# Miniprotein binders against q553d3r833to1016, part 4

Target 1, 184 residues: q553d3r833to1016
Amino acid sequence: NRFKSVNELYSTELSYLNSLLILRDFYFIPMEVEARVTKLFKSEEINKVFSNLKSILQISTEITHLLEERLSVSPVKIGDIFVKFAPIFKIYVEYVNNFDKVAPQLKAMTENPQSKKFFSEQRNKSRVATDINSLLIMPVQRCPRYELLLREILKHTQEDHVEFKNIKSAYESIKDINKYINDR

## First folded at step 17 (miniprotein)

Design r7
Fold by OpenDDE base, last read:
Structure r7 (fold): chain B 184 residues (1-184), chain A 95 residues (1-95)
Amino acid sequence: as target 1 above (184 residues)
Amino acid sequence: GSRVRIFIMVEGDSPEKLREFAERVIEEARKLAEKLGGKIRVEVTEDGNRLFIVITVKGVSPEEAKEIAERLKELAEELAKKLGLEVYIIEEIRK
């Protein structure tokens, strides 16, 4: 039902945000420290790998906040959030394109004997089974996921529902953005 | 009391222009909050050619919250235009 689908949107967003925070706190920041102190990594390399993750993190943070607020009010309205953020999601083009380009470099970096211990230790510290490679791919998958989630919500939203127009608009907007992302 | 939260993403190639934009918007926000007796929180995050500004003003009436939102939105749009920046603004008012 609609309630379930909206909650799935929220729960997956929260999980997504947490993944981004793990990327920042257990990989990006520590890697920057290593780059400065031990020279294990190069700053340029780090910047290439993580790209505009910081921006994506800001967006996810805001979306999560707004969703949390909207979930505390009846009726729950979330469609307008994604209508408003749809244009902003264009920044995912940069991330997606970069990810495709640096994926081999990331693999090489994680498989480098000199840095294997670092990544192993950080993975253990994060207490998450997902490694940095799997974490970094999540932003690539998120916008398509929004489309699917909004579509599911729309399926469970009656046309006379107060949220119908906004959900439909949100779905269409995100669909358009995904096309835009995929075509770049 | 009501709350207004304004999320701003601004893009441009000039760090100086981005800073100018942020400073001016934040200054206006603080003035409004002070005038209206609200409590203001400002968060700024920089990422390359992008700057994120989140302004939250609490302890104001719904009408005042709306006023703050409208004024800051107008200012942000005008400044962005003048400075040649791309700006995206998302406002949320909770009564």
Scores: ipSAE 0.880, ipTM 0.949, lowest interface PAE 0.5, mean pLDDT 94
Fold by OpenDDE base, look of step 20:
Structure r7 (fold): chain B 184 residues (1-184), chain A 95 residues (1-95)
Amino acid sequence: as target 1 above (184 residues)
Amino acid sequence: GSRVRIFIMVEGDSPEKLREFAERVIEEARKLAEKLGGKIRVEVTEDGNRLFIVITVKGVSPEEAKEIAERLKELAEELAKKLGLEVYIIEEIRK
């Protein structure tokens, strides 16, 4: 069902956006405060670990907004959104490349006895079971998820459907991006 | 009334150029909104060599919304070219 597939795209985007907000509000911002006050962290290492997450958050925020608006109108059209954002998804390439480089540093930081208490407290405050490591990896997993979600929508879209061309184009664009990331 | 929302991502190595770009685009947006009697909201987010600008104008006709979108898109593209910046624009009009 096309409607079900589109709603899955929207619901997972909301969940994804919420995760990014948790990451910002309960980890990035508090860590920056700690860096200034207690020196538990260094601003430089925080910036390296989080990289262009702020940009990722902006993109997700806009996509979520657009999807919400499109879902309130019949017929629902969402394909053009991802066609338009396709060139902007290069930001994800940058994030993935950096993530691979800082993964060891992140591990060391989270396993540091001096920081364990901080991360435990923040996790409790966030009221979610997902830790900082799992949250930071979500942007790495999001583009592949878009490909799967768009493929499912395409599967339930007839060729004569008004959305077919845009959905197909969006799917192919994301697929190409994912291929590039995997082959880099 | 109708609404126009414009999402702009601009990137470059010069913070000064990015700021100039933003100021010029926002200024034009405010002028247009005022001229047409619309209500404008502007949100700016900075991230390294990238700047995000979200402009929303409410309380205008569908035709006016389209005009605003076209004008700002043209200006943004022109300024980006002039300043040597890369620009991406996504516009949405709700009738």
Scores: ipSAE 0.878, ipTM 0.949, lowest interface PAE 0.5, mean pLDDT 95
Fold by ESMFold2, last read:
Structure r7 (fold): chain B 184 residues (1-184), chain A 95 residues (1-95)
Amino acid sequence: as target 1 above (184 residues)
Amino acid sequence: GSRVRIFIMVEGDSPEKLREFAERVIEEARKLAEKLGGKIRVEVTEDGNRLFIVITVKGVSPEEAKEIAERLKELAEELAKKLGLEVYIIEEIRK
């Protein structure tokens, strides 16, 4: 039903945000510390791996906050959030275009045994079974997922529902930004 | 009371202009909150040529929350044009 599809959008956004926080707290920040303290990593290497992760994290944080507030009020209205964020999602172009450089960079870094040990230790500390590569692909997948989630919500939103126009606009706006991201 | 939350993403090639933008917008937000008796929180995050500013003002009337949102949006858009920056603003008022 519509309620279930809207809750799926929220629950998957929470999961996505948690994955971005793991990237920041167990990899990005500790790697910045090692770059300064032990010089295990160069800033250039860190930037190649993470790209504009901080921007993506801020956007997901704000979307999560807005969804939580909107889900606490009846009737639930979330379509306008995605209409407003669609132009901001252009920042995903930078991340997506950089992504083909990430795996080679990580491969090169892990040829150093100290770096390999660092990544293993951080993965253990994070208590997440997936490796950093599996976390880093999630932003590449997120905007396409928004499109599918919004399509499902629209499918379960009756034409006379107060949010029908906004959900339809949200779906179309995200579809358009996904074309934009894919073309660049 | 009502709460207004303002999310701003601003981009440009000049760290100095990004900083000037943030300082001017935050200063106006603090003045408006003080004038209207609201409680303000400001969070700033920098990522390369991009700056995020989140402003929350609580404890104002719905009309005052709307005034804050309108005034800050107008200032942010005007200042971004003046400084040659791109700006994106999302405002939420909770009653």
Scores: ipSAE 0.825, ipTM 0.916, lowest interface PAE 0.8, mean pLDDT 92
Fold by OpenDDE base, fold request of step 22:
Structure r7 (fold): chain B 184 residues (1-184), chain A 95 residues (1-95)
Amino acid sequence: as target 1 above (184 residues)
Amino acid sequence: GSRVRIFIMVEGDSPEKLREFAERVIEEARKLAEKLGGKIRVEVTEDGNRLFIVITVKGVSPEEAKEIAERLKELAEELAKKLGLEVYIIEEIRK
């Protein structure tokens, strides 16, 4: 039903945001420290790998906040959020483009014997089984997830529903973005 | 009381212009909050050629919240235009 689908959107966004925070707090920030202190990493390398993660985090933070606010009000309206954010999702396009370029470098970094211990330790500290590779790929996967989630919500939204136009618009916009990403 | 939250993403190739934009928008937000007796929180995040500004004003009436949103949106759009920046604004009012 619609309620279930909306809650799935929210719950997965929370999970996604948490993953981004873990990525920032247990990998990006510590790696920057290592770059400055131990020289285990190069700042330039870190910047290339993480790219516009800070922007992605800002977007997710705001979306999460807005979803939380909307879920506390009846009827729940969330379609306009994604309509408004659709133009901003160009940031995801940039992330994906960069990710494709730095994937080999990331692999080399994580397989480097000198840094392997660092990543293992950080993984343990994060208390999450997901490693840096899996975390960094999540933004690549998020836009497709939005499309699927919005599609599911749309399926459970009647045409005369107040949310129908916005949900449909949001779905179509994100679908177009995903198509662009896949066809670029 | 009601709350207004303004999410602003501004982008451009000039860090100086981005900073100027942020300073002016934040200044106006603070003035409005003070004038209306609201509590203001400002969060700024910089990422390359982009700047994120999140402004939250609490303790205002619904009408005042709307006024704040409209004024800041207008200012942001005007400044972005003058400075040659791209701006995206998302506003939320909670009654």
Scores: ipSAE 0.884, ipTM 0.952, lowest interface PAE 0.5, mean pLDDT 95
Fold by OpenDDE base, fold request of step 22:
Structure r7 (fold): chain B 184 residues (1-184), chain A 95 residues (1-95)
Amino acid sequence: as target 1 above (184 residues)
Amino acid sequence: GSRVRIFIMVEGDSPEKLREFAERVIEEARKLAEKLGGKIRVEVTEDGNRLFIVITVKGVSPEEAKEIAERLKELAEELAKKLGLEVYIIEEIRK
């Protein structure tokens, strides 16, 4: 039903945001420190690998906040959020483009014997089974997930529902973005 | 009281222009909050050629919240145009 679908959107966004925070706090920041102190990593390499993660974090933070606010009010309205953010999702396009380019470098970095101990320690500290590779791919997967989630909400929204127009518009916009990413 | 939250993403190739934009918008926000007796929180995040500014004003009436949102949006758009920056604004009012 609609309630379940909207809650799934919210719950998965929270999980996604938490993953991004783990990526920042247990990998990006510590790696930057290592780059400056031990020279285990190169700052330029780190910046290339993480790309615009900071921007994605800001977007996810805001979306999470807005969803949380809307869920506390009846009737629940969330469609306009994604209509407004659709133009900003160009940041995801940039992330995906970069990810494809740095994937080999990321692999080399994580497989470097000199860095293995560091990554294993950070993984343990994070208390999450997901490693840096799996975390970095999550932004690549998020836009497709938005499309699926919005589609599901739309299926449970009547045409005369106040949210119908915005949900449909948001769905179409994100669908177009995903198509562009896949066809580029 | 009501709350207004303004999310601003601004982008451009000049760090100086981005900083100027942020300073001007934040200054106006603080002035408005003070004038209306609201409590203001400002968060700024920098990422390459982009700045994110989140402004929250609490303790104002619904009408005042709307006024703040409209004024800041107008200012942000005008400044972005003047400085040759691209700006995105998302506003939320909780009554």
Scores: ipSAE 0.884, ipTM 0.952, lowest interface PAE 0.5, mean pLDDT 95
Fold by OpenDDE base, fold request of step 22:
Order: structure tokens, then C-alpha cells, then sequence
Structure r7 (fold): chain B 184 residues (1-184), chain A 95 residues (1-95)
């Protein structure tokens, strides 16, 4: 069902956006405060860990907004959104590459006895079971997820559907960018 | 009334150039909105060598919305070229 697939794209985007907001509000910002007040963290280290998350958040915010608007109109058209954003998704290269590099540092940070309490408290405050490690990996997984989601939509889109060409183009564009990301 | 929303991502190594870009685009947007009697909202977010600008103009006709989008896109592209920046623009018009 095309409608179901499109809604899955939207719902997962909302969840993704929420995760990014949690990362910002319950971890990044508080960690910056700690860096200034208690010196529990170093600002440089924080910036390295979170990389260009702020940019990714902006993209997700915009995609969410556009999807919401498109879902209110029949027929629902979303393919062109991802065609347009495909080139922008190149910024994920930076995040993905950085994630691999800072993984050991992040592990050390979260396992540090001095920091454990902080992360535990923030996790509780966020009211989300997902820890910072699981949250930070989500951007790494999102672009591949777009490809899968678009593929599913395409699968349920008839060739004579008004969205067929755009969905196909979107799928192909995201597939290409994912290859690009993976090759860097 | 119709609405136009313009999402702009611009990137470069010079914070000064990024700021100049943003200022000029925003200035033009405000001028257009005022000229056409629309209400404008501007959001700017900075992240390292990237700047995000979201411009929303409400209360304009569909034709005016299109005009705003075209003008700002053209300006943004020209400025980016002039300043040696990379720019990405996504416009959305709601009638």
C-alpha cells in the first residue's frame, strides 16, 4: 500500500527528528553546560562527538515540515522533496566518517565513572530508553533508511501514478548518494 | 493568501562571506515582502562552515509567491557564485 509506505516515511522521520532533538536538548546542550561549569567535559571533545549534527537536524526539520504539508494534499506528492535534498545529503559523509573516528572516545566518555552519572541522569530526564550511543548512530543509519523507504513506496506506486516518475527519481538519487556516502 | 517557504543551505570556509550572503538574501526577502504586503519570517542557523536560512512569506498571491521564490533563488545563486560559496535552495509554495 502506497499510503502506508508514505506514512511510514513520515512517521519514521518524525521519530528520527525527535531523536535528534533529544540529542541536542538532553545531551549536547547539557554537556556544553558541564564543560563550562564543572569541566566534566571539554568543549572540543563535545564538538567532535556531535560533529555536524546541527546541520542534520536542520535538514530533518525541513523534510518533516515539507512532508507534513504534502500529506495534507491529495494526491500526496513527496518524491520531488527527496530529489531536491539528495545533493544535500552529502553532508552525512562528514557525520559518518566522524562517527567511526570518535566511537572509541564516545565509549570512553560514557564509561568514565565521572561521567556515568551525568549520562544516566540525562537519560532519565529525556524519558527515552535509548542512550546517547544509540541516538548518535541514528544519523549513520538514516540515509540508507531513506533508500529503503523510497523503494517501498516505489514498489507500491503504479507507473501511471502522478508520483511515479518523481518517486523513481528520488529512489535513484538517494541510492546514488548512499553509494557516494559509503565510498567516502 | 499563499505562502512561500525557501530553505537555503550555504557553505564555505569564510564566516564573513557566509554572513554577507545571509544578510543580503534576507534583506532582499524583507524588501520583497514589504513591497508585496506580505508577512515574513526568517530563521538562521549556523553550523561550522554551513549556514541555513529559512524564509517564509505569507499573505501574498500565488503569483507573488512565485516571484519571491524566483527572485530570491536568483539572488542566492548569484551571490553564492560571487562569494565562492556552495548554495542549495529548496522552495515551496502553498496556495
Amino acid sequence: as target 1 above (184 residues)
Amino acid sequence: GSRVRIFIMVEGDSPEKLREFAERVIEEARKLAEKLGGKIRVEVTEDGNRLFIVITVKGVSPEEAKEIAERLKELAEELAKKLGLEVYIIEEIRK
Scores: ipSAE 0.871, ipTM 0.946, lowest interface PAE 0.5, mean pLDDT 94

Design r7
Fold by ESMFold2, look of step 17:
Structure r7 (fold): chain B 184 residues (1-184), chain A 95 residues (1-95)
Amino acid sequence: as target 1 above (184 residues)
Amino acid sequence: GSRVRIFIMVEGDSPEKLREFAERVIEEARKLAEKLGGKIRVEVTEDGNRLFIVITVKGVSPEEAKEIAERLKELAEELAKKLGLEVYIIEEIRK
């Protein structure tokens, strides 16, 4: 059913946004503080780990906001959101292409006992059992997941539904951007 | 009253031109909000060669919200072209 598939898009976006906020609030920002205060980290190291996380976070924040507004109105219309954001998702190329460098960088950093202690403490403060590596892969997986979620919504959208054209266009646009990301 | 929200992503390789873009767009947004009696909020986020600007104007009519959206989109597109920047604009009006 369509309602459930649209709600899954929203609920997984909210979960994704929360994971990005954990990365920012318990890792990125505190690491920037340590780089300035104790010199435990270099800016180059931080940038290698997080890439353009701030851009991805801003985009997910806006998508979440728009989805919340659209879910409060009947009939629910969300396809145009993804048509408009699809070209913006080009920024995921930067993150995906950098990802091969992230695990080796984190491993190198955690060979330093002070850095290892830092990551352990921040994980405890976050109150989330999820390892930072498991959080950092989520942007790599998100655009492919959008494609699957939009396909499911399209499947449950009748051809005469007001949203049919926009959901179909959104699905096609996300397929194209996923190919673009994979080819780069 | 109605609310208009404008999400702008602008990118280029000149921090100076990105700042000029942001300053001029925000200035026009503040001017329009004041002229129409709306309350404005502006949020700016920088990430490398990329800038995000979120402009919210509340307490205007639906027609005024549409006017703000149209004028800011036109300005942002014109200014991005003049400064050699790429821009993406997403507008939402809520009654």
Scores: ipSAE 0.804, ipTM 0.912, lowest interface PAE 0.9, mean pLDDT 92
Fold by ESMFold2, last read:
Structure r7 (fold): chain B 184 residues (1-184), chain A 95 residues (1-95)
Amino acid sequence: as target 1 above (184 residues)
Amino acid sequence: GSRVRIFIMVEGDSPEKLREFAERVIEEARKLAEKLGGKIRVEVTEDGNRLFIVITVKGVSPEEAKEIAERLKELAEELAKKLGLEVYIIEEIRK
């Protein structure tokens, strides 16, 4: 069903955005405050953990906004969104290449009892049981997921459908950028 | 009335050139919104060598929304070239 596959693209984007907002609001921003006020963290440590998270968050915010608008209009057309964002997804290279440094950095920071307490307190405040490591991997998984989601939409889009050409172009563009990310 | 939303990602190695780009694009957006009687919202996010600028103008005609989108895209592309910056622009007009 095409409707279900398009709705899954949107619902998973919204879930992804919410996870990125938890990372920003309960970890990144509070850690920057502590770095300035109490010196509990160094800016370089924070940057190692989060990389270009702010850029990724901004992109997901915009995609979510566009999807919400397009779902409110008939006919529903979303393929051009991903054609336009595909070149912008190059920024995921930075995040993916940094990711193997994230868990060791967090472990090193947590050797400090005050830092360990900070992470526990922020997790409690977020009201999300998922730990920070499990949230931080989500951007690594998102671009490959876009490819799978677009492939499903294309599979359920008949060749005579008004959006067939755009969905096919979107799928091909995302597939190409995923190769680019993987090669870098 | 119609609404236009303009998403800009701009990147480069010079913080000063990035700030100049943002200031000039936002200044033009505010002038166009004021001239056309639109309500403007501007959001700026900075991340290392990268800026995101989101400009929303509401309460204009469909023709005015199209004019704003065209003028800002042209300016952003010209400024990015002049300043040696890379720019990506996504525009959405509702109505």
Scores: ipSAE 0.816, ipTM 0.915, lowest interface PAE 0.8, mean pLDDT 92

